# VH-VL binders against q9umr5: the designs that were tried, part 59

Target 1, 268 residues: q9umr5
Amino acid sequence: SYKPVIVVHGLFDSSYSFRHLLEYINETHPGTVVTVLDLFDGRESLRPLWEQVQGFREAVVPIMAKAPQGVHLICYSQGGLVCRALLSVMDDHNVDSFISLSSPQMGQYGDTDYLKWLFPTSMRSNLYRICYSPWGQEFSICNYWHDPHHDDLYLNASSFLALINGERDHPNATVWRKNFLRVGHLVLIGGPDDGVITPWQSSFFGFYDANETVLEMEEQLVYLRDSFGLKTLLARGAIVRCPMAGISHTAWHSNRTLYETCIEPWLS
Below, E stands for the ipSAE of ESMFold2; O stands for the ipSAE of OpenDDE; V2 stands for 0.75 times the mean of E and O plus 0.25 times the DockQ between their complexes.

## First folded at step 3 (VH-VL)

Design b10 (framework fv_mavrilimumab; at its last look DockQ between E and O 0.03; V2 from the best seeds 0.00; counts 0 for: pae O 6.0 > 2, placed apart)
Fold by ESMFold2, look of step 3:
Structure b10 (fold): chain C 268 residues (1-268), chain A 122 residues (1-122), chain B 111 residues (1-111)
Amino acid sequence: as target 1 above (268 residues)
Amino acid sequence: QVQLVQSGAEVKKPGASVKVSCKVSGYTLTSLSIHWVRQAPGKGLEWMGGFDPRDGETVYAQRFQGRVTMTEDTSTDTAYMELSSLRSEDTAVYYCATDYSYGFLTDAFDIWGQGTMVTVSS
Amino acid sequence: QSVLTQPPSVSGAPGQRVTISCTGSSSNIGAGYYVHWYQQLPGTAPKLLIYANSNRPSGVPDRFSGSKSGTSASLAITGLQAEDEADYYCQSYDSSLSGWVFGGGTKLTVL
């Protein structure tokens, strides 16, 4: 009787990464059909995010079609950006809860082990030279790289994040906002001890100003202009913020208290 | 490019222990999930347990709990599986495997060691 | 002790199509866990054939394909060749056992 749940993974993820989350869902909501999408696994998670969105769109259509009463999305890390783009580009999605699990929704400005593997001679302060180039935009990580010290370059070069945020003019902005606003609930999950998402408030649509001071969601221009629907969703009571301290980036989907507090209530 | 090289065949008596090694070359052990799988003669594959660096825990299959210990030595990039209280039914080829594939971790066992035959006989 | 059920054997003539089933449950395939397939030639370690339900590693011919539906999965081999004679295993994760499980294996004979 529960709505199907679609899980969208992050960078270098697999269905095994979600083994505890899948166990929690089975225990608390037996009979729920859960699909961990099997596209862009491992190294393929580095492909451009628009390519991933297209592939994931194809995969979710049959699941949504057989569940006309709706589905839920649980989207982890990079996967939360894929899901937000899906909600914008799909005219007829039937997503009730979009659960964003420690996703860099306003972008990323932090060094990580996978960035050191991919760009071994670079640090966060100079990655804009790579990421804000046509070659760099062919990597998913660069599609949401957001250097607060080079905002002009970000706004001109980002092929993904600046578009889905409505920070750069494009012909689909009005339609994407309309589609995104069809979601029932936006559940934002993250916390200060994540250790990877930088700033961690990106999971709540917060981000750095030029001095690396965090401005919260309500202080962001994309919120104030309601460029893709955040202000409208908040006014409807459709945004749920569920911060939790003490959880590292790889543990969000394996913490039972986090699941029971922040996820389970939204899996109707 | 990544390879798993296992220690040689062993013959043991019932009640003894065996320790099989699995040396990683071409990559570092700390970034790999290492799993142990055995296959008795003429039988199928059995997962015995493994270590996943994403959560830092070793998990043992229930059938082997209490008899198996899996350890790693990161200074030599070598994983070990020790099975104690051996029985004749433990005669099998023991494989190590990793989910390393396509330059990154995956949950499919793409790279396998050559196997180590362990014979338990009186 | 197989949580994933496979037929013990299948056979086909060269050029034919064969399928190998892998039947699981709500605690593994039905819970959303991927199915992987392995080919084991006589006297060798298993080799990855299909991963994450339907993906082929580099070097695996396109006559091998995988699919998943509900609590079960299927491996299809078209254009059967003598070299395909081997044992085939499906694999998934099982939440009830908190561990990886393999099917019992299917011996493919090319007639």
Scores: ipSAE 0.390, ipTM 0.758, lowest interface PAE 4.0, mean pLDDT 90
Fold by OpenDDE, look of step 3:
Structure b10 (fold): chain C 268 residues (1-268), chain A 122 residues (1-122), chain B 111 residues (1-111)
Amino acid sequence: as target 1 above (268 residues)
Amino acid sequence: QVQLVQSGAEVKKPGASVKVSCKVSGYTLTSLSIHWVRQAPGKGLEWMGGFDPRDGETVYAQRFQGRVTMTEDTSTDTAYMELSSLRSEDTAVYYCATDYSYGFLTDAFDIWGQGTMVTVSS
Amino acid sequence: QSVLTQPPSVSGAPGQRVTISCTGSSSNIGAGYYVHWYQQLPGTAPKLLIYANSNRPSGVPDRFSGSKSGTSASLAITGLQAEDEADYYCQSYDSSLSGWVFGGGTKLTVL
């Protein structure tokens, strides 16, 4: 039998968004038990990511317990960060494939539609003043805001991304790294036509330097220092990068070609 | 933890000016959006103005434009609100507050100063 | 006079449910802007009670809830307790004024 699949949604999302993905999985892997976690849906997805991590942890623990052979995680957009954190704090997870579906794994620094919706007059150059406030960090979006021009504020104020990245020292960094390294495969999916994740390379742990030049994963300090295990995973051959063009952000979970190319191979 | 500590009570004559300070501790002022809200005795809250980090500028309520000036000294992490041409109806408790933005151009003020009573009387 | 309209006062007995309305217009609540609620105990600064229509900050009991519909918002308090006696204010943004606006405030009395 196929390993159970757990799906975690993104910002302002719900389980309904994954109806096509469920269909694809059922067709290609019949009998697979797929659980789309209906937690922190809609506006509730704006709650602090650590709170979400705790909630999702409570939900996945029973599922993992019933699946001694392991489970797969498909985590979309913001959900990808939730899942990464989840795997970092869980010392007993049994995740085989962690599929990060167009997630801002290295953070967000974009002036995109979803930001304009939330902050119609906001400029990305000034959003740091909101997001790196203590209260800004009560927003999930701000938990992974990564302003390359205000690295000091990011490192000191980011209560989520900087921590799970090991960019700021904390007593759990070593343990979190160990826990995360329990994953069998890290499948990174994203693409240049996403339109939301900015830069789109963030889905592959690429990100802006101080001049807004996009550097790849191997050039990132978190990789060079192996602060949470990226270098180790890469050395193991456990990182899969699956870029795909022509897919908008809201379509990653509903594209058959994407599923067959980037998701399906890791569900068996 | 972030705290806003305001200057002490003021007593002013009509026509005078008052400058209230708001010192930020526990966080840098540059990372916060300071707003000012006043409350006349037995009355409701009234927004006077504040910094909009989205646009990088201070915005004043129309009612106070030309009469209020909000400034910041980043070297001392202190925000100031100066109100000129004081009137008896300006008698109120003045609060500084810091906000964070939620969806669609709305901010909630999560941290407040203790308030500064300004009394304008002949 | 306030841009957002609240009842001047509401009252309830301990354990009861009370609601406080906040009526706006097409330029604020009706425009889709979030509504926030503040609790102000006598002699103290306001405290954020509800943000973004229906969210509770840490430490706020779940017996406080907020909702929004059309040009109006509502704060509901269930299981009313003596400590809930306070003034409550709604807040939103007004596009026509290009600024934040408060309701006139509601005094809640616990009988």
Scores: ipSAE 0.024, ipTM 0.533, lowest interface PAE 6.0, mean pLDDT 90
ESMFold2 (binder alone), look of step 3: mean pLDDT 91; pTM 0.937

Design b11 (framework fv_mavrilimumab; at its last look DockQ between E and O 0.03; V2 from the best seeds 0.00; counts 0 for: pae E 9.5 > 2, placed apart)
Fold by ESMFold2, look of step 3:
Structure b11 (fold): chain C 268 residues (1-268), chain A 122 residues (1-122), chain B 111 residues (1-111)
Amino acid sequence: as target 1 above (268 residues)
Amino acid sequence: QVQLVQSGAEVKKPGASVKVSCKVSGYTLTSLSIHWVRQAPGKGLEWMGGFDPRDGETVYAQRFQGRVTMTEDTSTDTAYMELSSLRSEDTAVYYCATEYSYGFLPDAFDIWGQGTMVTVSS
Amino acid sequence: QSVLTQPPSVSGAPGQRVTISCTGSSSNIGAGYYVHWYQQLPGTAPKLLIYANSNRPSGVPDRFSGSKSGTSASLAITGLQAEDEADYYCQSYDYSLSGWVFGGGTKLTVL
């Protein structure tokens, strides 16, 4: 029988968005128990990410308890950051495959319709004034806002991303790294035609330097310092990179070729 | 506000087909998810199929596959459901309904047509 | 049989509280899909009563509430009134059927 699959959705999203993904899993892995977590849906996805992590943690505990052989996580967009934090804070997780589906793992520096709806007069160049304030950090998208031109503000103000990346000192860094390293595989999925994740290489732990030149995962300080375990995972052969062109942000979970190529092999 | 107005009652013989219309007013048809739900006399609601503009897919409930066709005429803002090879068991009220989007959250069937009674008798 | 199971009838006196259950499975409610509730008065089309488990559309009184736990959902009606006499249906999505599913309906009688 197959390990259970837990799905964590993104910003302004809901469990219904994954109906095609669940169909694909049912077809290729019949009998798999799949749960799309029905928490923080729609506008509730704007709540602070630490609040979301706590709620999702409580929801996954009984699922993991019933599956001592392990579970898989498929985590879409903002949900990939929730899941990475879950793996860090849970000393008792049993996740085999962590599948990160077009998630802004190194942060976001791009204008979106969601940002214009939230902050109608803001652009990416000035959003740091809002996001790196205490008020701004009460919104989930600001928890992973990463302005490469205001790195000092990011490092001091981020209540979430700078912590889970180990970019700011905190007393739990060693324990979080240990917990995260218990994952079996880290499967990174994304592509250049996403249109939302900016830079799209954030889905592969790449990100802008101060000149907006994209540095790949292996060029990032968090990788080089192994601050939360990326270098260790890569050396272990546990990181899978699966880029695919031609897929827009809302289509990652409804593309059969993407599923067959990047997801299906990891649903043991 | 959005309204759905359906065509009038129909009486059909077994083996015939019926085409029920659903006219959208107060909004453009191409921006709405239109679903069809039927209800046999004294029985519950049964989803027949629908169109979801988020993925551009028309999906038919498995028990109606091959007998139902759902189409739209954008020039008249009218959706249609055609059910063929009618049987007495197809006697029911047929509703159209919209899945109205609240921002980015997919929601329930918010707005319903008045229903169209289709009677199949020999 | 309907994919979602509801009791065929419930009853209560004016002013009382009644609940209507909706039991699904791991392929619908248990997979995390929303539960929606509809009220159908005799001779009329269904009306959306509760959406996304617990939210009320404008114009629905706060004596109607919904909840979801595990593979089941519940509609609660407090302060029961004669006008609440109707049929009530739950709805969710089922990924194994690739479609929307309704409960069999519950007739509420106000005594």
Scores: ipSAE 0.006, ipTM 0.584, lowest interface PAE 9.5, mean pLDDT 89
Fold by OpenDDE, look of step 3:
Structure b11 (fold): chain C 268 residues (1-268), chain A 122 residues (1-122), chain B 111 residues (1-111)
Amino acid sequence: as target 1 above (268 residues)
Amino acid sequence: QVQLVQSGAEVKKPGASVKVSCKVSGYTLTSLSIHWVRQAPGKGLEWMGGFDPRDGETVYAQRFQGRVTMTEDTSTDTAYMELSSLRSEDTAVYYCATEYSYGFLPDAFDIWGQGTMVTVSS
Amino acid sequence: QSVLTQPPSVSGAPGQRVTISCTGSSSNIGAGYYVHWYQQLPGTAPKLLIYANSNRPSGVPDRFSGSKSGTSASLAITGLQAEDEADYYCQSYDYSLSGWVFGGGTKLTVL
């Protein structure tokens, strides 16, 4: 039988968003038990990511316990960060494939105006004033806001991303790295036409430098220092990068070609 | 798969109210964002309102605020749209539809009801 | 009067390429919100044709394509067929209105 698949949604999602993914999995891997975790839906997805991690942890533990051979995680957008953190804090997880589906793994520094509905009076360049405040860090979006022009504020005020990245020293860094390295495969999916994840390379642990030049994963300090195990995973062939063009952010979980190319191979 | 089945055609007098129902099947109503769109004869589509997961509440088009009420009965998986103080210009086909709940950005309406014709005439 | 502006009508012969424009503003298309397209055959409910600027739902032929640039979007239909004769609507979201907005619709006639 196929290993169970656990799906973690993104910001403002519901289980309905993954109906096509379920269809694809059922067709190609009949009998697969797929669980879309219906936690922190809608506006509840704005809650601090560590709170979400705890909630999702409570949900996945029983599933993992019933699947001694392992499970697969498909984690979409913000959910990808939740899952990475989940795998970092769980010393007994049995995740075979961790599929990060268009997730801002290295953070977000968006350059579109769609943030205006959430921050009507804020510009992208000034969002750090909000996000790196104690009040701002109570919102999930700010938990992975990564302003390349305010690295000091990011490193000191980011209560989530900086920690799971091991960019700020903390007493659990070594253990979290060990836990995360239990994953069988890290499948990174994203693409240049995403339109939401900014830069889109963040889905592959690429990100801006101080000049807003996008550097790849291997150029990142987190990789070079192997702060949470990326270098180690890459060395043992455990990282799969699957970029795809022509896919908007909301289409990653609902595109058959993407599924067949980037997701299906890792559900066996 | 999701299906939306709407109530039958209505004929109303000016000043009256009409309540159109939209029964959902395939998914629970709570997992969906239901929107209402109307179309006057020979005219275009007009968004009236719907549940916005980003706002966590039902939002109405400004044009209909104070005159439209959208409700949901989760026990029967049925959404309702009530329009009061009907006018002749409210004569239209009214559609319920589901929105893709694709995270941060509002998305398209992928599943539509069959429409309910509401005629307002003296 | 519609927030999004479409040509009222377009026409083409079978096999030809036609395009339908959708012009918005900085508060909707220009703000980065998705543009969606609907096809409506006479006497039927609208059908989602293109979602999120350029994506096709299952069953929609690849001769339908969508694009977005700046404050405008475009629907292109190649290899025009008689069955394509319908009304087409663009849709987006406007943050200043806190709601979805439609274009005025375009009637496509296949000559």
Scores: ipSAE 0.790, ipTM 0.901, lowest interface PAE 0.8, mean pLDDT 95
ESMFold2 (binder alone), look of step 3: mean pLDDT 89; pTM 0.929

Design b2 (framework fv_mavrilimumab; at its last look DockQ between E and O 0.01; V2 from the best seeds 0.00; counts 0 for: pae O 12.4 > 2, placed apart)
Fold by ESMFold2, look of step 3:
Structure b2 (fold): chain C 268 residues (1-268), chain A 122 residues (1-122), chain B 111 residues (1-111)
Amino acid sequence: as target 1 above (268 residues)
Amino acid sequence: QVQLVQSGAEVKKPGASVKVSCKVSGYTLTSLSIHWVRQAPGKGLEWMGGFDPYDGETVYAQRFQGRVTMTEDTSTDTAYMELSSLRSEDTAVYYCATEYSYGFLPDAFDIWGQGTMVTVSS
Amino acid sequence: QSVLTQPPSVSGAPGQRVTISCTGSSSNIGAGYYVHWYQQLPGTAPKLLIYANSNRPSGVPDRFSGSKSGTSASLAITGLQAEDEADYYCQSYDSSLSGWVFGGGTKLTVL
């Protein structure tokens, strides 16, 4: 008997997007109950991430209650940030494996076709003017926008990422860290050919310094201060890093070799 | 505004092939997932196949494997569906359809062509 | 034989409520795949009516609603009007067939 698996999608996703992942799980772990959460789909994935966290929290409660032995989370792209926030705000979660599929865990600083559609006259160098405003923070993309050249604006304006990273003081920081640390494993997946997550090392808690040089997770202040538990998790042997080249952003949940190498071992 | 304009009605004999075209306007073909759906007279809708952007290739309904080929000409923004070894049971209206909004209407066919009647009779 | 089962016909008087069912299996609706609904007026192409179980595209009146439970889905039409007389199809993905599937269709007659 395998633990139930909950799948949380990313920006502009659908349940069809995960059909290959569902097929692989059924093949290798028959009998596993897999739920793809059908909230905030398509355009609704632009809603503020705290609204999404609240909605997904309500959806996972009955699933976790029926599985006292634990559940696994597979969370893709933007969905990985939703899931990390869930692990922080739920003092009663029973998540064993949190599998983060190419998620912008330290934020995003890259131009995309979605940004051109939403903000047609903007580039990554000036998008901070929109994203670090109250209006901009009403869009999920701006909730994890992380401009390395305007760190003071990021720290003051971010309504989501700076809070869940423990980069800005808030009264729940100690409780959120305690809750997050209840996870059994954190599985980080991503790669250099993703093409969307910028820098791609954000999926491994790496990010740019002010010169756009990528600093690895262990060089980040949030790791060094252990602000939400990364250093503690690494010391426990609970962090698994599984990079893979040659996979584009939309292919992480459809590549069989990636599934067998990076996902399957953690679906106990 | 995306539009799909299909080629005109065709009459074919059993054993022949038909190639139906679907011209995209108001957008580029390479940014769309074109699907083909047919409907026999008085019958329901039947998915035949289409381009899957997540796999980057065309998938065909198993019933039509070996008889159908779907191609695209990006220089004219035109998609094609060719069905071979025609039988009288292939008499139907053939539609092209697409998902338009980069996942705003996920997996749903929001834009449809006007349909192409293909009649197979001896 | 359709993978998704719909009643062949339903009828209602103007102003009434009708419901059209779409019954699937563990390889489609029961596996968590979305259900979409299409309306087809005589002699025209299908038109998207409901997407992703319960969402209405722009321009679709709020008297149309969709829901999903278990392996089944439903389309409800309230305040029935004469122009609602049409064929209605549900759609989902089926993993055993590796493809998109439609229900057999339901003819709605407004009495």
Scores: ipSAE 0.006, ipTM 0.531, lowest interface PAE 10.8, mean pLDDT 88
Fold by OpenDDE, look of step 3:
Structure b2 (fold): chain C 268 residues (1-268), chain A 122 residues (1-122), chain B 111 residues (1-111)
Amino acid sequence: as target 1 above (268 residues)
Amino acid sequence: QVQLVQSGAEVKKPGASVKVSCKVSGYTLTSLSIHWVRQAPGKGLEWMGGFDPYDGETVYAQRFQGRVTMTEDTSTDTAYMELSSLRSEDTAVYYCATEYSYGFLPDAFDIWGQGTMVTVSS
Amino acid sequence: QSVLTQPPSVSGAPGQRVTISCTGSSSNIGAGYYVHWYQQLPGTAPKLLIYANSNRPSGVPDRFSGSKSGTSASLAITGLQAEDEADYYCQSYDSSLSGWVFGGGTKLTVL
């Protein structure tokens, strides 16, 4: 039998968005128990990510308990960060494949429609004024806002990303790293035509430097310092990078080719 | 863009009170934390107090407690600082300023009013 | 008697590098609170120069830099120009006072 699959949605999303993914999984892996978690849907996805992590944790614990052989996680967009944090705080998770589907794993720094909706009067270059405030950090989007031009603000104000990255020291950093390293495989999916994740390389732990030059994962301090286990995972062959062009952000879960190429191989 | 425009210069006698206004434009007052800083002639900057609109709380520097009152009129987007029992050493330029919030730590004062000169003289 | 201690004056020739120190304590800078720097030109209101230890607002040239270590902070000005002649103030928050505190100010003279 196939291991259960748990799906975590993205910002302003719901389980309905994954109807195609479910079809694909059913076709290729019949009998797979797929659970799309309907938590923090729609506008509720704007709630603080740590709150979301707690909610999703409560939901996945029973599923994991019933699957002693392990489970797979497919986590889309913002959900990918939720899942990473989830795996960091859970010392007893049994996740085989963690599939990060177009997630801003290294944060977000870009003007997108969702930013305009939430902050109509704010531009990318000025959003730090809001996002790095205590009130801004009450919004999920700000929890992974990563302004490369305001590193001190990010490191000190980010209540989520900086912590799960181990970029800011905290008492649980070592334990979180240990927990995260329990994952069998980290499958990173994204692409240049995403249009939302900015830079798109964030899905692969790449990100801007102070000059907005995109550096790869291996050039990031979090990797070099192995602050949450990326270097260790890479070293043991546990990281899979699956870039794909021609896919918009809202289509990552609904593209058959993408599924067959980047997702299906890791559901066995 | 946020702008802070303060009231004009004041001349007061010792023992009197002065009330300086700070009108906010370009943003709602309720979304801004207004602080007051004064500077005596030839001296440094001194924080007097500030208002947190989110908590609805005004905090005063201990030195001015009991003598200073900071208020806000949201209908006119105007902040006020009243200092009573004026002394000659209260002669200073009084500034209102607003901060942007950064993380969990106190923030810088990004925008300043033009200042209000208050002269206390017998 | 400022909570944060600055040198009363510094000077430099055009093109030189100058530094202004800001010494605090365990209840302010040492407690991890941000240090901010303000530039005040004669007869004008203070202007935010550096915020959150080392960040520059728009319009502030990169020849201005801030750093923080332990209970102290420092403002560095490279390529000193005549227009840099001003008073400079550091600012932080003091937990023991439950309020913002300023340094005594430093008069920068460009020779």
Scores: ipSAE 0.005, ipTM 0.488, lowest interface PAE 12.4, mean pLDDT 91
ESMFold2 (binder alone), look of step 3: mean pLDDT 89; pTM 0.925

